# VHH binders against FYVE, RhoGEF and PH domain-containing protein tag-77 (tag-77), part 14

Target 1, 198 residues: FYVE, RhoGEF and PH domain-containing protein tag-77 (tag-77), of Caenorhabditis elegans (x5lx76r375to572)
Amino acid sequence: KLHYAAVEFLKVQNNYVQYLKEMAVLYPEYMERFGKRVGRDLLASHNGHENVVLQIKKIMVQILPIHEMLLKEIDKVCSNWDSRYPNMSKTIGTFADFLKCCQPFLDNKADFLNKLLQLRNEDKEFDEATYMFETEVFKRGKKGAVIQQLDQVHQNFMRYKLLMLRYSEYLIDDCDEKEKAQEAIQKLENVTQAVNQK
Key: E = the ipSAE of ESMFold2; O = the ipSAE of ESMFold2 at other seeds; V2 = 0.75 times the mean of E and O plus 0.25 times the DockQ between their complexes.

## First folded at step 5 (VHH)

Design m15 (from m12 with E103T; framework vhh_surovatamig_d1; at its last look DockQ between E and O 0.02; V2 from the best seeds 0.00; counts 0 for: pae E 10.6 > 2, placed apart)
Fold by ESMFold2 at other seeds, look of step 5:
Structure m15 (fold): chain B 198 residues (1-198), chain A 123 residues (1-123)
Amino acid sequence: as target 1 above (198 residues)
Amino acid sequence: EVQLVESGGGLVQPGGSLRLSCAASGFTFSDYAMSWVRQAPGKGLEWVATIYSSGSYTDYVDSVKGRFTISRDNAKKSLYLQMNSLRAEDTAVYYCARGTWSTPLGDSYFDYRGQGTLVTVSS
C-alpha cells in the first residue's frame, strides 16, 4: 500500500506537468499553426489587450520548470523506492516551499477563464481552432476540453495535501518519515487555505 | 471552513423524479468544478456527474446519461442534480463533492464532500 501511495505522486505529477505543457506550449503552437493555415493571426491582441492564450502562456512558462523539477525528483524517489526506508515526504515538503511562485495563476484563473470564453464567443475562427485542438491534440472528443483543462490545473494543484494524507496513513506511527509527512501536510494546508480564500 | 450541505433526497417509485440540491460555503464556489458521487448500501463511492466551474461543460457516467442533469448557480453557490426516470439501481446516498473524477488517476480525489442525502427508489 505504501509503495502504491508513493507511485500516486508520480502519476499525479506526470498528469499535472502534461496539463501545464498543453496550456503553455501545445495550445499556443497549435493556434499559431492553424492561424497560418487559414491566413489569420489567432493570437493577435484583442480589444487592446494581449491575447488571453499568450497571457496564460506567460504564467505557465514560469510555473512549468518548477513542476518538471518536482516530477524529476518524484521519479527518482519512486525509481529507487525501498519500503523499509520511505522518503517521499522531504521531496514534497521542499516543493511546498516553492508553491508561492504558482499563486499568480491561481489568483487569475477566473479572469483567464472569462476572457477565454469571451474570445471563443466573439471570434469564430479562434473558436473553431480551439475545437480542433481539443479533438485533434487532446483526442478526448469533447467541446470545451481547454476550458476544463484550466479547472484541472487548479484542482490538481490542491490534490498534493490529499496525496500526502493518504501516503501518511500507510506509514508506521512514531517514525521520522511520518513526522516529515506531517510537516509537509502542514505546509500544504497553509497553501491550500490561501487558495480557498481566493 | 469548507461546507457542502445536500438536500432533496427521499423515497420515490421507479420511473419517478427527484431534484437534489447542494449549498456550498467557505470557498469561492465559482473557481471549482463540482461533482455528484453516490454510494449504494454496502458499496464503494461511484462518480455520477461533474459540472465545470463556468457551468458550460458537464460530464456523466454512462448509466445516467439522458436521465440526470447536473447544473449550478454560481451566484447562489449551489449545485443541483435533476434525476428523472429513476431506477432501483439509483438507490444510494448522494454526495456533493468538490472536484472532478480523473480516470487516469483513479477514483477518490475529492478534497471535500457533504454528509449526503439518501435517495431510495422502491415500489
Scores: ipSAE 0.006, ipTM 0.357, lowest interface PAE 9.8, mean pLDDT 80
Fold by ESMFold2, look of step 5:
Structure m15 (fold): chain B 198 residues (1-198), chain A 123 residues (1-123)
Amino acid sequence: as target 1 above (198 residues)
Amino acid sequence: EVQLVESGGGLVQPGGSLRLSCAASGFTFSDYAMSWVRQAPGKGLEWVATIYSSGSYTDYVDSVKGRFTISRDNAKKSLYLQMNSLRAEDTAVYYCARGTWSTPLGDSYFDYRGQGTLVTVSS
């Protein structure tokens, strides 16, 4: 059970890194490619401000390397796993404070949402390109998937905390690893509370 | 330019074996989890197996456990699927994919996949 709980961090982190790449790299590139086909710059400034897709990209590009490094460390823990000496808690606890890197995104989430909705309403080619991206890349096919995915950054903190709670559940009481797990859980709770204040 | 090219498909009898290969290029293969997914005619994609970047961890859909083995050779940038004890329900186009299986509540996280190789299991 304990090894499976540890590996769940690897699965979740792989998926989150892919999400960050989707928003930081794939969506802007898709919009550029679609724009070329229809003869328009879909990422041009809108109402005198930088396009919201590029604003999101700039923030996600700062978040992505931190999470890629965490992914490599989680993979190392899982690759060298020995259930007699469980050791995921240090990795998660060490990176917990760096996970505050999402704060600039969360500070601007409402603005990004409003600008995306406005642009999709006002620019038919942008709306069509975003819909096609949602259908072809996200595989969800539902209108608004890009908008719904803006919540993934916040929800990812909740996932780490839940994963640490599940992992800790399978540790024996009063051992060094369980103490470190409880410390990591507290750090994740503190970050989650700081994030939720916005 | 990311490329994934599958091979090794064909027509086999029930109970037979096939070994699928995937040649990867255009990215650092050893940094990525890789998966096999399959699509039966007229159906959606089904996740089959995942192998994580170092090759130390694998995961399989229950229906293929004990019959299929995923492996990788990071030096040769290659992904493999050994399929034994094949059944008619294994008939599908098999795709090599970069990424992992998502949770049951989420979508698959595959950012690239190949063109596929057809496996037909029939008498």
Scores: ipSAE 0.005, ipTM 0.292, lowest interface PAE 10.6, mean pLDDT 79
ESMFold2 (binder alone), look of step 5: mean pLDDT 80; pTM 0.811

## First folded at step 7 (VHH; framework vhh_surovatamig_d1)

Design p01 (from m12 with D107E Y109W; at its last look DockQ between E and O 0.02; V2 from the best seeds 0.00; counts 0 for: pae E 9.4 > 2, placed apart)
Fold by ESMFold2 at other seeds, look of step 7:
Structure p01 (fold): chain B 198 residues (1-198), chain A 123 residues (1-123)
Amino acid sequence: as target 1 above (198 residues)
Amino acid sequence: EVQLVESGGGLVQPGGSLRLSCAASGFTFSDYAMSWVRQAPGKGLEWVATIYSSGSYTDYVDSVKGRFTISRDNAKKSLYLQMNSLRAEDTAVYYCARGTWSEPLGESWFDYRGQGTLVTVSS
């Protein structure tokens, strides 16, 4: 069913926007509050470098508004849905090049992962605060959720391509919407190729 | 071109063990979460296990927890599944997949999958 395939975009985008808010806003704020409570600045520079949580925040704050706008547009498509005139492809195609907005994060993902793991191993209070955030605040509620979510930025590109492929499978062959879906898939594939080249 | 090539399947008796391997090429293996999925005869795809890019975090379907161990070697671009205490219900074609299972959505998110390797558990 074409409508349910379109609604999958809404579900995925809602979850991703929530992830971005948790990493960009809630995690740094939690670390500040926890730090004040225990008398430490948990976001202080580490080994002469800006704290990795703040480095991640800077990038996520750039990504979040773009994805909030995409969520709004996907919601509009789903709310006004008419299966006689399917129209998700334009929305996804329009935003495809903006989905590369996480390129600075992708360029630094391995470094961010290593710095987070190192800081958690070297700073007991940072580690405890992160554990408490993961288990009490973060929506997914599992140990290691912050670390696992670093993969979500990479995987999000693949998810949009997969969502478009699944949506396209339910479209009538050789219609205008199917052509637009193929164009959007090509744009998403170009983003994937750029990511694989680095 | 992304390629995933599975090996290590075969016929084994209940209670036995097998180790599956997957050779990956055409992408930066260390940047991606990797999964094993399986398809039993006449059934749909079932997610089995995921290992995240660092190798430090794993997740398993409840039915294999404690019996199967997923691992990866990022230097060799290889994914592994150690399967112990095999049962008849583990009989399936096992696929190496690039991607993860999404907890909030309850769905598998894989953009590439190998050809599969058959595991048969029978007397």
Scores: ipSAE 0.012, ipTM 0.348, lowest interface PAE 8.2, mean pLDDT 80
Fold by ESMFold2, look of step 7:
Structure p01 (fold): chain B 198 residues (1-198), chain A 123 residues (1-123)
Amino acid sequence: as target 1 above (198 residues)
Amino acid sequence: EVQLVESGGGLVQPGGSLRLSCAASGFTFSDYAMSWVRQAPGKGLEWVATIYSSGSYTDYVDSVKGRFTISRDNAKKSLYLQMNSLRAEDTAVYYCARGTWSEPLGESWFDYRGQGTLVTVSS
């Protein structure tokens, strides 16, 4: 029913905020600790450039507060939910244009992927540390390898588009909330098209 | 520094009740969704229940709906699982975990868990 469709936004956004914290904080910290244990700075500059893990961290730290704010707003909508007055569409629509904050990451994703693969191939201890991070995270839950996790930013737009379509299908035709849902879906389609180019 | 410590497990008869507790430290407890997961002998981990940071929404695996109640006390940094009408198939090690489960996408996002507390349901 409509309430369960609205709550799926809360589940998805909670998972996405957790992902951003993992990549912005947990992965760099793990690499630092592993590096100290083996006597190396695994996050040192590579080929004259800042380490790719730190480049990714810088962008994720900028994205994270926007998504934490969205999580709080989605939580409020779900906490105060009344199916007679459904109101998720405005929250999603309002934040859809702010989701473009991920554009610097998407513009550089191919470069980040190549640099991460290169560093893993060239630095045995970096590669081992990354594999151990993946192993410890996967022991506590189902996740892909770090490389596949770079796609979470892209996949989040696909998830929101899917969730809005499902939510809209439970709304009464020709009502204000359905019109707002269609507007939010259009905004998400525009963002999805832009990210698929990258 | 993140610590999750479970307690309240034990041996109980079918149809009985237990209340599990989890004490959390080393992070801002009120900012995170929290879950219970369990591992039956010889099996993999199974998600049991999740409660979101505000406490406004809870979710359960179908096999425990109506019998188990997840709750939290953010002031005490504590997570609870009230387990009623226990069955033999509920026998498992129960873990307090930080994170959630996304049913539509088949994804789980648990980054920390405790050492677990054993629940045995047997006559």
Scores: ipSAE 0.006, ipTM 0.352, lowest interface PAE 9.4, mean pLDDT 80
ESMFold2 (binder alone), look of step 7: mean pLDDT 80; pTM 0.820

Design p02 (from m12 with A33T L105F; at its last look DockQ between E and O 0.03; V2 from the best seeds 0.00; counts 0 for: pae O 11.5 > 2, unsure alone 64.3 < 65, placed apart)
Fold by ESMFold2, look of step 7:
Structure p02 (fold): chain B 198 residues (1-198), chain A 123 residues (1-123)
Amino acid sequence: as target 1 above (198 residues)
Amino acid sequence: EVQLVESGGGLVQPGGSLRLSCAASGFTFSDYTMSWVRQAPGKGLEWVATIYSSGSYTDYVDSVKGRFTISRDNAKKSLYLQMNSLRAEDTAVYYCARGTWSEPFGDSYFDYRGQGTLVTVSS
């Protein structure tokens, strides 16, 4: 039903914003706390390079405000929801224009993955701390959850498109909202193609 | 220093009510989705309820729907769980947590740090 499709945007966006905070705030904070407990600076530079956790944090902090704004707008749409006058498409279409804010992360994702794997292989205390973070934060997760979460930025682009397609399926044909939904889907496809290049 | 301090637990008879509170400090409480999770004796953590940062959306595990109400006061940096019609299976240590469970992702996170508050439901 159309209301449940609209609420799915809220759930997905809320979880994505929490993921960004997890990687930007919670993971670095956890590594610092674990490091103090074991007498190490687990976020220290590695092989002459800034620690990869801090590199990821810097990019996620740049992405976060735009996604927090989208969450606020989706929340307003859902809080005032009336299925007789559906109105999610404008919010998503407007946001699609700003989705390129994630490009710096996507350009560096493979490098971040390699650096994380290397650091976990070379520093046993970093590896243990990351594993403990995965188990204490991702209570339902599995070993490697932090690595898998690096793909969330790309997967979230795909989810926006899928969510708009599902939402549009429940709209009445040839109505204003359906036309706006198709415009938003086109914007999302254009952005998805651009990010899939790199 | 991030702190989450739970309170309001106790011993109650089946059918009774309790109101749990969580005092948050050391982070911007109003920016975070918050949850209650619980751990029954001999079992793992179970998600109970989630409330989004604005308070506009709540979600509950099926076993507590209609009986429990999650709420928050962002000005007081406080999270609450009103628990009515308590049953023996609600006996657990209840934790306040940053984070949520999302079925679209299939995974979630909970950052809990307090001692929890024990709720015991028995006659």
Scores: ipSAE 0.012, ipTM 0.448, lowest interface PAE 7.7, mean pLDDT 80
Fold by ESMFold2 at other seeds, look of step 7:
Structure p02 (fold): chain B 198 residues (1-198), chain A 123 residues (1-123)
Amino acid sequence: as target 1 above (198 residues)
Amino acid sequence: EVQLVESGGGLVQPGGSLRLSCAASGFTFSDYTMSWVRQAPGKGLEWVATIYSSGSYTDYVDSVKGRFTISRDNAKKSLYLQMNSLRAEDTAVYYCARGTWSEPFGDSYFDYRGQGTLVTVSS
């Protein structure tokens, strides 16, 4: 049970890193290639401001390396796993301090949503390219997924807390690792509450 | 403490309609993707529908598309499921949940807490 709970961190983190890569790298790259094919710069400035896809990219590129580092550390914990000496709590606890890196995205989420909706409504080729990305490349390939998955950054915070709660449930009561798990859960709760005010 | 309270279930004939409600408390409702899931007698949980935090985007399992409509009222911290053209296979306990089936979490990480509300479609 304990090892399964630890492995869930790896699965969840791998999926989130993939999402960040899709938004930070794959989507802008796809729009550039599609644009060249149809003779349009789909990432051109819009209404006198940098294109919203590039604005999102710049923020996600700052978030991605932090989460890639966490993925690497979680992978090390799982690869060297020994249920007699469980040790996920320190990794998650120390990483909790870095989770605020998402704040610039959250501060601008409503604006990004509005700008994406406006651009898709006003630019038919941008809309068609985004639809093709959603259905052919994006692993969450539902119509409208690029816009719908902007919530993913916020939802990911809840996942870490839930994972730690489940992991802690399987630890032996009154042991050092359980104490560290409770500390990590408290840090995650504090970060989650601060983020929820946005 | 997060609370989700489902209501609106009941007995209905095939082809009938029901409207389910979920009252939420203990979290900032407007920040979360919300879902309905159901469990038919003797079966596992099945995802039914999801609505994203703004309310502008919805998704449904294929078997209910065109018959069910998910909605939310963020000011009232409430989630709804309008169920039309009900069929016998829709018989289940329906749960309101925070998050979505399509996320990387499985059932054990899908955050539902209420008793659910029973929908029975029978003559």
Scores: ipSAE 0.000, ipTM 0.161, lowest interface PAE 11.5, mean pLDDT 79
ESMFold2 (binder alone), look of step 7: mean pLDDT 79; pTM 0.815

Design p03 (from m12 with S53T Y57W G106S; at its last look DockQ between E and O 0.73; V2 from the best seeds 0.00; counts 0 for: pae O 12.8 > 2, unsure alone 64.3 < 65, grease 24.9 > 24.2)
Fold by ESMFold2 at other seeds, look of step 7:
Order: C-alpha cells, then sequence, then structure tokens
Structure p03 (fold): chain B 198 residues (1-198), chain A 123 residues (1-123)
C-alpha cells in the first residue's frame, strides 16, 4: 500500500538515472571507442557546428547529478521507512523546484532530433556506431532508437506527478504528510506546465 | 568496459541450496540497481530479483519469494543470490544484469548482462 507506493519512486528514479547516464556518458564514450576502431572522429563538428551528441552531453551532464542526488535521497527515505511517519513528500517537493534544470534540453529537443537524423543519414559510420550502441545497450529485448531516449526527460515529469498522486491516495486524510504531498503535486504540476509539449 | 561475471552454479537436488555470485567491473557499482534474470532451457529470459543501490530494497518474482534472497556488497562490487528450497523449475542459466524492471510502466530495462552460470536442479 503506502510502502509499495513509496518504493515505486525508487524504481522509477533508478530507471531514469540509467537513461540519463546512457545519453550523457555511455553514448559519447561508445562513439569515441567505435571511432578509434574505424579511424574516424565520429564526434567531429558537423556543418560548422558542434556535434549534436556533444551538445546533448553538455546539457545532460548538468541534469544527471541532480537526479543522482534525488535517487540517493529517495533510497534513504525507503531504507529508513516507517509507515507511522511517512516522509516521501518533502524529498519530492524539495527536488521539484530543481527539475526545471532540464528546460534547456526540452527547448532544443526538436533541433537535437533533426540533427541526429540528419547526421545518421549523411554519415554511414556514425549511423552504424549508433545502431551498435542501441543494440549493445538494449540487449534484453527492449529495442529503442536513440531518438526515443530524448522523450524520457519530458516523460519523467509525468511519472513523478503520477507517483505523487498514487502516494497521496494511500495517505491518511488530514495529516501533515498529505498536506505536503498536495504541495509537491502542485509544484510538479507547475513544472509540467512550464515544460509542456508543443 | 562493463563486465559482469557470474559464478556459483552447479548441480543440486530438489530442496537444496546454492549461492550465486556476480563480480562487477568497469562502472560505479554502487550507482546502479542490479538484477538476476534466468533462462530455462528453450525458454526466454525471466526476471528473478532486483536489489536497489543501497541494498535496503529488494523485489522478487512471485515464484521465488521466500526461497531466494538477493544481496549486494558495494565495497566488493559484488551481487549475490542465495537460493534455498530449490525446485526443478528453477533449473536455468542465471545472469547478473545491470538495471531494473518497471512493471507498472511496461518499461523493462537491462543494459548489460554477464555470461551466466548454470543451475541444475534434478531428482
Amino acid sequence: as target 1 above (198 residues)
Amino acid sequence: EVQLVESGGGLVQPGGSLRLSCAASGFTFSDYAMSWVRQAPGKGLEWVATIYTSGSWTDYVDSVKGRFTISRDNAKKSLYLQMNSLRAEDTAVYYCARGTWSEPLSDSYFDYRGQGTLVTVSS
């Protein structure tokens, strides 16, 4: 019930941190490794602009530590869980204000998508390396193109909101934790509206 | 490079016990949830258990609850599966995997898997 709802934050956040690491760390490193094998700099500038993989990396390296800290705080809450004193709402509410750190990525998502598609169409070795990265990372039957990872940042806000709604439903009425849950939900709604899809 | 190396499999009679180990290298082990998955002869992969980063939270497929215990030692970069009250249907190759399972979102994710260790439970 309430304990299970709290644990779902841990599952969701762990998955999200893994997706962020995939794009911020694993993909650029894979492209460098593959490039060495084929004698090419696959991350070289394209059409006079910094390679799109490096542009994405720069933004996600700023996002990732915030979410790693949130993961550690969620893990702490779950590890010390006592259903008599539920306390997830403060953790989520505190970090909700910092989740706007993803706004630069969301503002540029369509441009990043177009640049990735263009580079894959124009550079066979880049395309092959990206395909191999997709295959290496998603071995266990989930097949996702790199472009599908770009949606995870926006979808994460929806997940937090849904998790807080579920968690709040299991809280006892008229308690301090439920009031704090409502505050966290409002903060998440405000962030979601600021980053909504266009 | 990420490496996961499983060990501890073997032949055991029904009702017996085994302890599987997984040695991890090439990444910051303490930053990742870890899982055991298994593949019975001629079958697809089945998720068995997940342990979260601190080790305080675990989850199991229903068929092994109460019999299997997942644990981790972040200092030794090692993942473990204590398997008690083994049954014939537990016969499989067991894999250590980096990542977790998200049932409510139907978004299963494991990005690396070891070579596996064979567990055979036979009467």
Scores: ipSAE 0.000, ipTM 0.266, lowest interface PAE 12.8, mean pLDDT 79
Fold by ESMFold2, look of step 7:
Structure p03 (fold): chain B 198 residues (1-198), chain A 123 residues (1-123)
Amino acid sequence: as target 1 above (198 residues)
Amino acid sequence: EVQLVESGGGLVQPGGSLRLSCAASGFTFSDYAMSWVRQAPGKGLEWVATIYTSGSWTDYVDSVKGRFTISRDNAKKSLYLQMNSLRAEDTAVYYCARGTWSEPLSDSYFDYRGQGTLVTVSS
């Protein structure tokens, strides 16, 4: 059970890094390609402000390198796994403080949602391009709307807390790793509380 | 533009072997976990195997453990599936997919897959 719980971090982090690349790279690039086909700049300024897709891209580009490093570290832990010396807690705890890098996205999530909904309502080609992105990118695997993807940043915090709780439950009491797991859980809780305050 | 192109499928007798290949382009291959998934005639999509970025970690569905081997060559941007001891139940279209699969608690993610290559196991 303990190795399985540790490997779930690898699976979750792989999916999250792919999500960040999707929002930082794939969605803006898809909108550019679609726009070229229909002769419109779908990422042009809207209501005197930078397009919301580009605003999201800028934040995701800042988050992505931190999460790529975490993925590499989680991969190392899983690849060299020895259940006699479990060691995921330090990696998660170390990176928990850096997860505050997502705060600018969370502070603006409601605004991003409103701007996306407004653009989809007011711009038929933007709406069609977004719909095609949703169906082409997610058609072959996990299905979700772009709106659902905005929530992935917040949901990732909840996933890591849940994963740490499950991992900790499989550890023997009164061991160094369990103590480190509780420290990591506390750090994740502190970040979650800061993130939930608006 | 992301492309995944599968090859190596065909007709094989039970107990035989096939090696599937997937050529990847349009993205930094070494940055992504890669998977094989399959779809038997008239059935839904089934995860087969995943290999993580460096190739150091792999995982398989129970029905293929010990018979199938997933591998990757990051320099060639290629993913492989060596299928040994093939059974009639392995008949399916096999897809190369970018991403991972895990338990249904929303951890799975495939954002691209190829057109597939048909594997038929029949006498």
Scores: ipSAE 0.000, ipTM 0.301, lowest interface PAE 11.7, mean pLDDT 79
ESMFold2 (binder alone), look of step 7: mean pLDDT 80; pTM 0.814

Design q01 (from m14 with A33S S54L; at its last look DockQ between E and O 0.63; V2 from the best seeds 0.00; counts 0 for: pae E 7.2 > 2, unsure alone 64.9 < 65, grease 31.7 > 24.2, SAP .756 > .668)
Fold by ESMFold2 at other seeds, look of step 9:
Structure q01 (fold): chain B 198 residues (1-198), chain A 123 residues (1-123)
Amino acid sequence: as target 1 above (198 residues)
Amino acid sequence: EVQLVESGGGLVQPGGSLRLSCAASGFTFSDYSMSWVRQAPGKGLEWVATIYSLGSYTDYVDSVKGRFTISRDNAKKSLYLQMNSLRAEDTAVYYCARGTWSEPIGDSYFDYRGQGTLVTVSS
């Protein structure tokens, strides 16, 4: 049903904004508290560079407001939904345009992953604190760890493309919304291709 | 740790009303979608209603649409279910449930659930 496909965007975006807040706020706060209990600054510089957790926080803080705005717009579409006049495609297409402007924020993802893996291997207290954060935040039934979750920024673009394809399948042919859906899918494909090159 | 505590259940006659409450603690309530689920005698769990983190969008199982209203107060960390025009078939233990993040496409996962509050609709 077309309405259920539209609501899937709200479910996905609601969960993604939660993820961004967890990484931008909860993870650095947890590491600071754990560090105080064990008498160490777990967020101290490593190998002459700012701690990778703080570098990740800075990026997530830049991404979060864009996604909070998208959540509000998707929520409005779902809350005012009228199946006679489906209207999700414009919202998603507009957001896709903003994603092209945000590409530089993703350029450091591979470096952050490598630095996080290295720090966890070399600093056992950091590794233990990260593991405890993973178990406190991610319960049984979750298939992610902090390292795997850094890919959520990238995977979210893939998820929206798939959701737009499914949404478009439920639209009647030869209507304005179907045309806008195809345009949004193309915009998401262009962003996805650019991100995958990294 | 995460706690969800339901209250407001009781005995009511058909056509009557009840308001259920759920007090949440141990997490940032405003970041999560919240749901009510229920279990009737001899049956499995049934999803009743969901409210998303911003509080604007709600969704309901067909059997309660127009009769039940889910709401939340993020400042008080509280979830509510206003139940009007109650029927005998609404008799169940009602649970407050927190939504969770998931990678796979699906309807929802609940990672925490309260102990429940009993609603009995009987003449």
Scores: ipSAE 0.068, ipTM 0.545, lowest interface PAE 6.7, mean pLDDT 81
Fold by ESMFold2, look of step 7:
Structure q01 (fold): chain B 198 residues (1-198), chain A 123 residues (1-123)
Amino acid sequence: as target 1 above (198 residues)
Amino acid sequence: EVQLVESGGGLVQPGGSLRLSCAASGFTFSDYSMSWVRQAPGKGLEWVATIYSLGSYTDYVDSVKGRFTISRDNAKKSLYLQMNSLRAEDTAVYYCARGTWSEPIGDSYFDYRGQGTLVTVSS
C-alpha cells in the first residue's frame, strides 16, 4: 500500500549508499591490505595510467555526498510518515536533477569495466585479491561481483522512476501529492532517457 | 570478519517484557540496515523488524507493532529489541541480521545472522 511504496525508496537508497561506500572505501582498502601482505602495490599505476580501482573511487567519492543527503531526506519522510499527508514526491523531484551527477561514471563505465577485466586477466595477484574481496567481504558469494556492481550506478536511475510510478499508483487522483508525483516522474523520465541514450 | 552476537533471551510469562541485544563487529555498523528475524519451533524464519542506517526509520511486522521497539546505538555497534506485552506466539529463537544489497526493486535480503537467542513465553 502507499506506506510500503514510500518505504521502498528508503530500502533502495539505503542500499545504494552502502554500495557507494563499499566501492569507494572497502575495496581499495582491501586491495591495500592484501598488497602489503603479498609485498606488492596492487593499486599502482597500470600502463602509465592511474589504477582503475582508484579512478572508480574518485568518482564514487564525488557522488556519495549527494546520495547521503537524499538518504537523509527520504529517512525523514519515512520516519515522520502519515498516510493522510503523503509527502515523498517533493523530495524525489527536488533531487531528480542531481541524479545526473553520475554522468561522469556512466561516460567511463565501459572503460572501467575493460580495465578491470584486463587487470584481472594480466595480474594474478590483483585477480586473487579481488576474488577474495568478492567472496569473503561482499558475501554476495561469486566471482565477478565487483564487476557486476558497476551497473548499480546505471540501474539506480531506473529504480527511482519505477519507485515513483509504484508510489503514484496508490495516491488518490486530483490531489497535490499526485501532481507533484507526476512532475517528479517526468523529471526522472528525462534523466533516464538521457542516460540510456548515451 | 563479520560477527553478530545476540543476548538477552530467556523465559518470561505472557504480558512480560524482555530486551534483546546484538553486538556487531567486523564491519562499519553505521553503514548498514539491521533487522531482527525469528524462528518459532518448527517454523521458518519470520522478519520481525528493521531499523535503517541512520536510525530514524523503523518498520515492524504487523503482529508485533506497538509492542516491540527496535533501536540501535551506532557508537556502540549495537542493535536492540525491546519486547513488551509478550505472547506465547512470540516464542522463538531471535536472530540479529544485517541487511544486504539487493538489485531487485523492493527486495531486501540478509547476508549475515548471529547464532540467536531463545525467547520462551510461557506460564
Scores: ipSAE 0.121, ipTM 0.584, lowest interface PAE 6.0, mean pLDDT 81
ESMFold2 (binder alone), look of step 7: mean pLDDT 78; pTM 0.812
ESMFold2 at other seeds, look of step 7: ipSAE 0.022; ipTM 0.489
ESMFold2, look of step 9: ipSAE 0.018; ipTM 0.486
ESMFold2 (binder alone), look of step 9: mean pLDDT 80; pTM 0.817

